# Designs tried in a protein design chat: VHH binders against p49116. Part 304

Target 1, 238 residues: p49116
Amino acid sequence: EGPLLSDTHVTFKLTMPSPMPEYLNVHYICESASRLLFLSMHWARSIPAFQALGQDCNTSLVRACWNELFTLGLAQCAQVMSLSTILAAIVNHLQNSIQEDKLSGDRIKQVMEHIWKLQEFCNSMAKLDIDGYEYAYLKAIVLFSPDHPGLTSTSQIEKFQEKAQMELQDYVQKTYSEDTYRLARILVRLPALRLMSSNITEELFFTGLIGNVSIDSIIPYILKMETAEYNGQITGAS

## First folded at step 20 (VHH)

Design pb72 (framework vhh_ozoralizumab_d1)
Fold by ESMFold2-Fast, scan of step 20:
Structure pb72 (fold): chain B 238 residues (1-238), chain A 119 residues (1-119)
Amino acid sequence: as target 1 above (238 residues)
Amino acid sequence: EVQLVESGGGLVQPGGSLRLSCAASGFRFEDYGMYWVRQAPGKGLEWVSYISWDSKYTLYPDSVKGRFTISRDNAKNTLYLQMNSLRPEDTAVYYCATTWLGSSPEDSRGQGTLVTVSS
């Protein structure tokens, strides 16, 4: 059988709204995040193994892991997004809200802890100098997680996850042959993604995206539309 | 700062068609996703359609899928909604909107255009 991912799955290019506002606002932040979300969904849809699971299974899978995929995308695209600037602006707003008694201290603390976790994750990935191939396989490992409640075809999902892990190992061993522990350092970063609340991510980046509709509820529509477009093409591979 | 002006509403019979337009100003229209929402008499806001900045992605709820088509002309700062096979339950005030957190709904959407589907 062929590889789980091809070279086309390594390409992950985010186009930002231009220009960046002189003063960051929520409109710019939400638009930027929406572009990353759509890019991430398009990336997942382009994987043949993902399509092979069938529409119901692959939709359930993405609904369970979109926050992990999105967070990996934030880390991968941190430079092009100027993510540190966005997070600094959010933190500054929260600090000002404490002084003005506009939000509860407990709520601000919870959100700030989430931002800190996100920033630490992105910083750790940057320090490890994770390349495009490594990001593609880490996203695949996260995508093909068989342990989410309610999934069908869990044995096939597990097989695809193991294939992603094996191909990542082969890539790292070949490309970074003198760094014996690189793979271990990379993989131990993944559990932190499960600790980040999808609800807080949605509140920070996606409030108002589609008339206050939740990301979880729109994922099926995004995947159905992309599937219909791909499958409607009789000329060529699909 | 964001200004949106909807037009094209009116009275149509069931099965009829209407094309709504939204003229946008006060922001870089070509860089932002746009959507249509509607409010039927005595009910809350319902999302109708979304289009990305580059028109690559369009989203529709099941209630309008296959009947409504969203499109945009970035050169003219204009958003469109083509509505076909209209039903009485499509009767509502239709609003053009963009992603704008920190503002009231009135700041992020226009005054609306009334669509009435009746015999």
Scores: ipSAE 0.651, ipTM 0.820, lowest interface PAE 1.1, mean pLDDT 84

Design pb73 (framework vhh_ozoralizumab_d1)
Fold by ESMFold2-Fast, scan of step 20:
Structure pb73 (fold): chain B 238 residues (1-238), chain A 119 residues (1-119)
Amino acid sequence: as target 1 above (238 residues)
Amino acid sequence: EVQLVESGGGLVQPGGSLRLSCAASGFRFEDYGMYWVRQAPGKGLEWVSYISWDSKYTLYPDSVKGRFTISRDNAKNTLYLQMNSLRPEDTAVYYCATMWLGSSPEDSRGQGTLVTVSS
């Protein structure tokens, strides 16, 4: 059987709204985040192993890990997004909310701690100079996580995760042969993704995207959507 | 400043069709996702459709899936909602919206267009 991921799954190209406004606003931030979310879900849908698990299992997996995939996408696309500028704008908005008594101090503290964790994660990935193949396999490792509650086909999911880990190891060993500890440095970054709240990510990046509907609730619709690009990549050999 | 002007609403019998339009200005329409949302009398705001900036992605809740179709014309800065097989429960004021819905103290939604489905 072939590799878990093909070269097409390594390509991850985010198209930003253009031009970036002189002053960042919620509209631009939410649009940018929604594009990354759709790209991330489209990426997952394009994996044959993911489709082989079936609709119910696929939905449960993405509902459990969308925040991890999204955060990896933020780190991977930090440069094209000017993520540091977006996070600075969010921090400024939160500071204004404190001064105007629009949010509780405890909630703002929780949100600020989340932003600091996110900044540290993205900075650590940048310092490691994670490449496109490494990002693709890290996303596959978090996608095929068998340990989320309520999952079916956990043995199959575990098999796909192990395959992703093996292929990442083979790639790093071949490509970075002189850096003996690189794989270990990369893998120890993954547990931090589980510590980041999906509810806070949703509040920071997806305010107004779907009104009062949660990302968790919208995921099944995103995974079912018909797209010309998705269908072309899956059914066409070109 | 974002400005949205809805039109096309009216009275229609159950099983009928209507096409709503939304004229957008004040922002780069071609770069932003768009929503249709509705509010029935005495009810909260309900999302009814989404379309991405490039029309690659469209989303519908189960309540309207198969009956409503969202589309856009970026050259005309116009959003559309084709509504087929209308039901009495579709009676609402329909608003077009962008990513500011519920995310700002002042929503950028327009005045809305009233759709009444009644015999």
Scores: ipSAE 0.639, ipTM 0.821, lowest interface PAE 1.2, mean pLDDT 85

Design pb74 (framework vhh_ozoralizumab_d1)
Fold by ESMFold2-Fast, scan of step 20:
Structure pb74 (fold): chain B 238 residues (1-238), chain A 119 residues (1-119)
Amino acid sequence: as target 1 above (238 residues)
Amino acid sequence: EVQLVESGGGLVQPGGSLRLSCAASGFRFEDYGMYWVRQAPGKGLEWVSYISWDSKYTLYPDSVKGRFTISRDNAKNTLYLQMNSLRPEDTAVYYCATVWLGSSPEDSRGQGTLVTVSS
């Protein structure tokens, strides 16, 4: 009953640190990535269907799919982020690491292949001219994936995924009525997200945030984040 | 480069309160998320709190949720941690930090301020 997503879930506004430094550094890259991660988690939390699954299921779903959501967010926000410039800076850093013998050649190759796959994915989405509604539903399809190990409520998750697929189909058929194969072209891009290593994404964008804190470690806290009462309430405080 | 100077630590009795401050320089403070982390004697680093650049998002682990409040004043380049209902297990050196930690990438933590909770 009712749509899975409302018009409020289509709005996805990334605000970048400003100004972009003349020479890109790891601090700027990680702040930018952290903003996108937090925006993506906040987006997921705002979906009533997601809330209805309960805290334990929400944590398991996001732990399983955060990399896919993050990568879709990179594609959606590629222009705002100047993602190509960020990736070029990362490549330059990797080339310097080869010269300093800090990383194995095999590891460098693996990371470079990941960057290439990421660029290819973002370019394919750009060529398809994926709009805000399509991104919202693709993120919902990824979020409500019933096939990750260890999930409970898999039948309910599957129903939400099917609802997302149905609403995406309805949208594409009405908005792009002349393009009979558009939906198929969009959906066949999704399997590529599962080929992207979450460990490599973390190394490129989120390496060693604070001490021993990893993305996996902070996801439960992001999902438990208070919206109205996060500052606490102190009566008579100065 | 980034410089962070923590202050406000001291000796306090259980149940008491302290307000920590972190004065930031060397970067556009208003554009970056900030963290409080702590290290108890003989223990590893423990994340205490996070605040986004615009104060829209704040995060707390269960160990301090409801007792500690992180805030920032971007006009003063200052980060704060209000600590209420302090417990002996809150005894630690408290550091403020930017998004990066470690020598690769660069360590952005300050020198720290000692908080001791005992009678």
Scores: ipSAE 0.599, ipTM 0.788, lowest interface PAE 1.3, mean pLDDT 85

Design pb75 (framework vhh_ozoralizumab_d1)
Fold by OpenDDE, second read of step 21:
Structure pb75 (fold): chain B 238 residues (1-238), chain A 119 residues (1-119)
Amino acid sequence: as target 1 above (238 residues)
Amino acid sequence: EVQLVESGGGLVQPGGSLRLSCAASGFRFEDYGMYWVRQAPGKGLEWVSYISWDSKYTLYPDSVKGRFTISRDNAKNTLYLQMNSLRPEDTAVYYCATIWLGSSPEDSRGQGTLVTVSS
C-alpha cells in the first residue's frame, strides 16, 4: 500500500570496464550492454510490486519491454558509457560489413535509422536533463505497461502503472514547480521507445554476446540470477 | 593476444564430480563477465554458466542448475566450474569464453577440455 518506488529504486549506477580501450571492440560493447541489461532487469526485480506479479507475469512483462528499458538505460547512462563513442564504433563495424557486402541495402538502412533513433532519443533526454527519480518512474511506467499482448494480471499491471505515473507527477510538481509542463514534456518522449526495433537493438549490442540466443529466451534466466554469496555457501569457497 | 586455456576434463562415472579451470591472459580479465559453454558430439554450442565481472551474479540454465557452480579468481585470472552429479548428457567439450556462447571473434574462447561421463 506504500509507494511503488523508494529511494533505493532511484539508484541506477552502471559500472563500465575501465579503462576504456582506444579501440572499442565487440567484446567491450557486448560487455557494456550486458551490464546495462542485467542492471535494468535487476532493477525491475527489486520493485516489490514487480515481485508481487509472480514469475510468469514478470517474465512476460520484461520480454515485452526489455528494449524500452534498455533504451532508457542507455539514455540514463549515456555519459558513463560514452554512448556516442560506442555508437560510432558500432557504425564503424557496420561499415566493414557493408564493404564486405554482408548486408542488404534495405537492412543497412534499417540499422542506420535505428542508430539514429537511439541517438536522437538519448540526446532528447539529455536536453531535458532528466534526473534519476524521473528515470526511475519512466522505467516503471514502461515496465508496467498493460497494453502488451498476452499479459496476465493486466488490471494489476495497470494499477502499478498508474501509481508510477502519479508518483512521477507528484515528484515533478514538487521538484520542478516552476516548470508547469515538465511532466508532459518527459512523458511525450515515451512513444519514441515503441518505434525502436528490439531485434535491431539486439543485433547492435548483443550479437557478439549471445550469438544465436535471443534476449527473449535469456530473460527468464536473467531474472533468476544468483548472488556470489549464495555460490560461496554452496562451494565453501570465498 | 587473448588466451584462454581450459583444463580439468576427463572420464568420470555418472554421479561423479569434476572441477574445470580456465587460465586467462592477454586482456583485463577482471573487467569482463566469463562463461562456460559446451559442445556435445553432433550438437551445437550451449552455455552452461555465467559469472559477472565482479562475481556478484551467476547464471545457470535449468539443465545444470544445482549441479554446476561457476566461480572466478580475478587475482589469478582463473575461471572455475565445479561440476557435481554428472550425467551422461553432460558429455561434451567444455570451453571458457569471454563472450556468451563464444560466438564473437576467434579469441573469445579457448581450446576446450573434454568431459566424458560414462559408466
Scores: ipSAE 0.516, ipTM 0.798, lowest interface PAE 1.3, mean pLDDT 89
Fold by ESMFold2-Fast, scan of step 20:
Structure pb75 (fold): chain B 238 residues (1-238), chain A 119 residues (1-119)
Amino acid sequence: as target 1 above (238 residues)
Amino acid sequence: EVQLVESGGGLVQPGGSLRLSCAASGFRFEDYGMYWVRQAPGKGLEWVSYISWDSKYTLYPDSVKGRFTISRDNAKNTLYLQMNSLRPEDTAVYYCATIWLGSSPEDSRGQGTLVTVSS
């Protein structure tokens, strides 16, 4: 029928708390991350194909892929967030807590390795100069993943993923016609997202969000949350 | 210097209503999400509601969904919780919070206001 994503789905504007404090704290980091998470969930639920799958399927898909969507969002919004500064503050906090921390040395190592993987991912996306259209379709590819356990409507999910892949291919071939291998270079970055631990992402960015409740547990509530009309949306020609 | 002062608690019969208020100071209230959390007698802290900085997003657990409404007035640095159809199990001390880490020094929650639902 029509395209999977419209121009409105390419728009992804993160508004940060202002001003950034001189010394970063958990409150600022959690607020910043929560804004990106809510923006990402709002983005997903605004897609007509996503809505067509129904609430139970929507919840299962987002619970399976929220960390991949969030990580793509971090890469896309890295400059707006000053992500390198946030990660440096997290590293500094971890280093200060090493001696007599209740966390095991093994856990600290896992967290540091996660930060390095995240930095490498964001750096690779920046070097590729991934644009807004490419980010939107990469997010759609990870959202419409038919291979997560427990999913229903897997054939419909697979068709939406294939549609996302086809539309990304068409866009890249048209827009970056001189870079024959661009699509391949972009797609080989995606497997790294599945190596990123959602538990470690929660520890780094969401410690202050709803106490001891996991992101997995709040996703159904986020997807059902009431949203005001987006008054500032600039609509293109579909 | 985050300061949060809750008010509006009291004794109410089952099925009744109360509106809680939280006066916030010491931080840029308009830039941060806000929570209501509660602690029933002999129980741990339970999340009750969340509202984003711009009031665009609100979250509720199933225990209060449809009965409680969170709102804020950024010009007045004030958070509200409208509680309808109150039940005996809603009896708790209600706290306003902007970040919740448990008992950490980074916990920014107030002193609480007592809500008692009893016949």
Scores: ipSAE 0.658, ipTM 0.821, lowest interface PAE 1.0, mean pLDDT 85

Design pb76 (framework vhh_ozoralizumab_d1)
Fold by ESMFold2-Fast, scan of step 20:
Structure pb76 (fold): chain B 238 residues (1-238), chain A 119 residues (1-119)
Amino acid sequence: as target 1 above (238 residues)
Amino acid sequence: EVQLVESGGGLVQPGGSLRLSCAASGFRFEDYGMYWVRQAPGKGLEWVSYISWDSKYTLYPDSVKGRFTISRDNAKNTLYLQMNSLRPEDTAVYYCATRWLGSSPEDSRGQGTLVTVSS
């Protein structure tokens, strides 16, 4: 039985539309976010353990955790995305909406609180200087979460999550041997991902992707997407 | 200004094939995902297909999956839709779009091209 993740799962290269427009707009933000979402889904699909759970389980897992995977991806790719610039543009738009009385104050407060939580999460990950191996295993821990309602095969999912946790521990202990509590500091960041609303993430980043349908309703189509880069030892074209 | 010009529509018998084209200008076509959407007489807009900027990812609803193929030529700023095994229910005006239609006032789409499937 080999490792849960291979070196190919550590590489996570986001290509941005170029150049960034002088004034950010919904089209650029949605395109940028969609690239990260597709990269994240492709990453998950490439994991042999994920493939082994079967299509129905794969769909249920990703529908439950896509927002957590996406948020980890935002943190990992914050620099290449110029995420701070994107969030500043969103905040500016919300301030203008208040001034023009186009949105309720309660809704704007809710969205601003979400942006603050996102910024705090990304800042905490940056302060910890999370590396590519650590991000890959954190994504795997989130992906193989057995505790979402409605999941089947929860015992197998739990085994894969435990394997991810063990391999992360082995990596951190070997690579950061002098920092005894690094793993604990990393893992306590993960619960914050579940405090972030998938509905607000959709509103901020995915307006206009597939109309008014939710991301979780298009997940089955995304997981069945054709890609020239799909390579694996187990090939099963659907 | 974004400009999209669809062509290739026409009358075809059930089981036939058509290839639609969309000539795009006014934006960096090579950097953005593209959509085909359709509107049947008396019906709302229906998403038909999506292709990513680099052609690595394509998405289809079950209604057309296996029959329609979306593609693009970034050097020519052109989007294509190959439609095979056409059915009477595929009769609609087909639109090229840079984002889903009806999501906001700044939606960009062309004038459309009519596809009629009948004997």
Scores: ipSAE 0.631, ipTM 0.812, lowest interface PAE 1.2, mean pLDDT 85

Design pb77 (framework vhh_ozoralizumab_d1)
Fold by ESMFold2-Fast, scan of step 20:
Structure pb77 (fold): chain B 238 residues (1-238), chain A 119 residues (1-119)
Amino acid sequence: as target 1 above (238 residues)
Amino acid sequence: EVQLVESGGGLVQPGGSLRLSCAASGFRFEDYGMYWVRQAPGKGLEWVSYISWDSKYTLYPDSVKGRFTISRDNAKNTLYLQMNSLRPEDTAVYYCARHWLGSSPEDSRGQGTLVTVSS
């Protein structure tokens, strides 16, 4: 059997709307987040092992883990997104909402705690200097998670997750041979992703949807997305 | 002021074709993904297509996949929907919209363009 991921799956190139507005607005933030979401979904659907599980399983897996994939993408693309600037703008908006008594203090506290957890996660990944290969395998580990409720083919999903873990271990031991505990430091970061609320992520980055359509409801259509030659360039050498 | 102006609708026979256009102004059209949505008489809004800012990603629900093609011309700030093999159930007012996964205020949709598929 060949490797779970190919070199093309390491390439993860986010292109931002340009230029960034002087004053950030909800449309810029949502467009930026949408680009990352679509890139993340396209990345997942391009994996042969993922395709082998079949459409129904693919949909269930992505519905369960899109927030984890999105959060890993935020961490990986934090610099190109100027994520700290986006989060600061969101915090400023929340603080203004407190002053205007538009939102309850309890709700704002929940959202602020979510932002702090997100910042801590991204800072942790940045301090570890996680490379593109490591991000690709971390995304594969969360994608091929066999423990989500309602999944079929859990044995096969678990085998793909174990393959991802094994290939990550081989890469880290070869590339960072001097850092004996690097793999352990990387893997202990993953449980925090499950503590991130997908509902709060949607509220922060994907404000409102036409027809009351949630991200969960559009995932099946994103996975059926038609792609042009540009996808080959995103996943290719350049 | 963001404005979206749809055109190209009309009466067409089942199996026929129509090409819709959306003229965008008041924002950097080239930076935003665009959507076509429709509303049949007495029904809610139904998504019909998405195109990324750079035309590299397109997205369709099963109801129109293989029949409809979304495209854009960023130099002209114009969005298009080529509709082939039209069915009576495609009868609706068609709207273009910016920013499907974000806020889409009612005023930014415009009046839409009516497509009627009947014999």
Scores: ipSAE 0.552, ipTM 0.754, lowest interface PAE 1.4, mean pLDDT 85

Design pb78 (framework vhh_ozoralizumab_d1)
Fold by ESMFold2-Fast, scan of step 20:
Structure pb78 (fold): chain B 238 residues (1-238), chain A 119 residues (1-119)
Amino acid sequence: as target 1 above (238 residues)
Amino acid sequence: EVQLVESGGGLVQPGGSLRLSCAASGFRFEDYGMYWVRQAPGKGLEWVSYISWDSKYTLYPDSVKGRFTISRDNAKNTLYLQMNSLRPEDTAVYYCAKHWLGSSPEDSRGQGTLVTVSS
């Protein structure tokens, strides 16, 4: 038994395509989002507790929570991504689509509501000044959610979630000892992640406004992704 | 203007090998993930492999895993697919594409190169 997460799991460094184009396009946005998605999936795969659950459980778990992990990643990497600029470009595109009658008013309303929820979430996290350790544990709490339909091994998943919660509590109480209610303020933000549609996230960040490939269908392949670090962990090397 | 030019296809015996190349221009190749996709006669597009911008991440479906290897040379703006232990089922037109996750292959794929595996 050791801690659920090591210092390697706190490090979360997104490298952006450079330079940023003068006018944002679907390819730049999709590449940026794909880098964050791959980083998030690699992060999950590197956790020994996650590996211990086995392939089928891992696939089911990530299919259920990838949007929550991705959204936490957007919040954590908002400055590196210039997320506000990306969202502004998406909004401008939607405004133009209304004028050109390319999309229905109901669809645009759903997408705009999603963008507002995302902005609110990211702003609340920024206002709380969530640090790298806190993000790592929030991601772990989301990843080890035992309450998704169809999951097996729910007792073990719940145990790992409880361990993540305990380690987050210990960290916050030690690091932010003068802020008695900080942990409560952080945890109460998590339910909002489940109000965000994975289909709309996919449409905004991976296909523009037209879906062509489902993230759900490719998750098994992302989880089998080969890297030097992951191959070392698979073989048990350290 | 994004241009992708595939080459290296041909006729090969079952169990043989081929190396495909894709010459890219019109964008910053070194900054974008790339993938290979194929289309067998009368079939839809099938994803074959993906490589991240920095070659750190590679992905393969089970149908080609262990037989195919994707690589890139960012200095030469070139993507490669090494195909070993070829099977008749690998017969297809192979396309190079700029983005895989969430992007339509039709939006940014090349003209293709034909690979035929037969006796």
Scores: ipSAE 0.591, ipTM 0.790, lowest interface PAE 1.4, mean pLDDT 85

Design pb79 (framework vhh_ozoralizumab_d1)
Fold by ESMFold2-Fast, scan of step 20:
Structure pb79 (fold): chain B 238 residues (1-238), chain A 119 residues (1-119)
Amino acid sequence: as target 1 above (238 residues)
Amino acid sequence: EVQLVESGGGLVQPGGSLRLSCAASGFRFEDYGMYWVRQAPGKGLEWVSYISWDSKYTLYPDSVKGRFTISRDNAKNTLYLQMNSLRPEDTAVYYCAAHWLGSSPEDSRGQGTLVTVSS
């Protein structure tokens, strides 16, 4: 009955490892990325509509869209992360790998194309000056996507996505009343997220997983993680 | 160089408790997630628990959920694992590991401490 998102769902504060090392290394990049991943998963868990879908549906949704949520988070937190510096360090590593013949040329090309797509997406969002409310609704739209294979509660998911779209429209029309085409400009950016490979995101930001376990496989454990904020919200809803 | 020194292992009877410690050096401990992994004889590595840098997030697989508690003391550069209601299948060498739980344990793992749960 109430709004899909509350003010608590707009707050999205990433705390970086401090200070940034003089020479970037894999551990710093992975720690930074894991913090954003945890923050994104915690954000999704805190939504009452998400909780209402049940554990199996929650797991399926997040496994399907974690890369989209993560990429939106990268765009939103690009300045805090110094994302341009991280991507430059990755590019330098790739250029050295070409010289040392440690990676195939086809793989390097795929990774470079992914980095260019990511930079273009982040630049587009920055130029649009997307605010915290808009990011929260965009994340909700991608989270409540009914079109992923294997979902069982697709009609309910679709209704939550429509609610997210309606609330975004209401917010943009009230807050940016003089810019009648702002919503359209924002929404046409979303399809680009589906073109980003989750496998390449894993390779760039999460260098290897225990026992060859993917982010997709870790998601059920992250969704079951203990947090005072999530538990407090569930208790309050009761 | 990352250095991790585990301690606290030993022989304990089923249903008993042990507390493992890991002393960390060579990196900014307070800035990185930490986790425990174990290796039973003849088996591969299995992650046991993870804790974020700020202790806000903790993860447990179903095999230890409710029995084990991970914690950290950033002022002392020390990671802990409280193990309760121990079972024979918990018998393993336990390793402290740094960074994200998906990173290679070999690059940032200590020498381990042996836990044997037996009568």
Scores: ipSAE 0.677, ipTM 0.836, lowest interface PAE 1.0, mean pLDDT 86
Fold by OpenDDE, second read of step 21:
Structure pb79 (fold): chain B 238 residues (1-238), chain A 119 residues (1-119)
Amino acid sequence: as target 1 above (238 residues)
Amino acid sequence: EVQLVESGGGLVQPGGSLRLSCAASGFRFEDYGMYWVRQAPGKGLEWVSYISWDSKYTLYPDSVKGRFTISRDNAKNTLYLQMNSLRPEDTAVYYCAAHWLGSSPEDSRGQGTLVTVSS
């Protein structure tokens, strides 16, 4: 009955591998992306409303929106990640593949357009100077989207989304009272997330996944990740 | 010059235990999440555990959850896999890898260590 999000859900700190290598390589990119993905999933997991939906519904929701959450995370963590540098490195890698004729012209176009969309989205968010609270609520709105096919408890999901929207509205009104249209400007960015291909995102950032493991297939396990404390109990090592 | 050297494999009876080790070098081990993967005869590569760079989180597939425990010592650049309640279906060559190495066999997968579970 309380708020959907608390101040604890506003914190979204990504730790990057350090130091950044002089030349970004695939493993650096993949590790960084994995950390962001895990952070995003664990963020979702920390929301009481999310927990209340049950494991099956939770898994379905995350499967449906992980790309959007990840993208919002990219935008939010763009500076810490040096996202522009990462994207440039990805492009350079793609150029090598192009030179080797490993990709069709159409595929190259699709991938490049996707990179452009990612960059533009993140730039647009930066221009809006979205703060941590706003990002948290936007992620919640994206997470609790009832319009994905195959979801259960859609009524409850919708209620949570509405609550997220209301809380965002209240926050923006309180914090940015001089900017009457800020809420609208923020929300209007969300549709851009739906234009991005999860498959291409996965290919760009998660090429280093073991074997043929997909993000879709790993999501249930990510949501069930165990803490180091638990490991210590099992092994007897502190 | 990434190098991963697995050890600790052997023959064990069903229900037995083994502890695998992986010595890593040639990269900043402490910066990367690490995996154990295995390949059974005639089967593809399967991941069996993950541990984050800071050991804060671990991940297991249902097939090994509750039986296997992954851990790491960043100061020693060593990855571990405690395997309990071993089953015949756990028979495989086990490899350690960073996630990026798992998808790029050419880069530096170790020789692996053979685990055989048989009565």
Scores: ipSAE 0.334, ipTM 0.705, lowest interface PAE 1.9, mean pLDDT 88

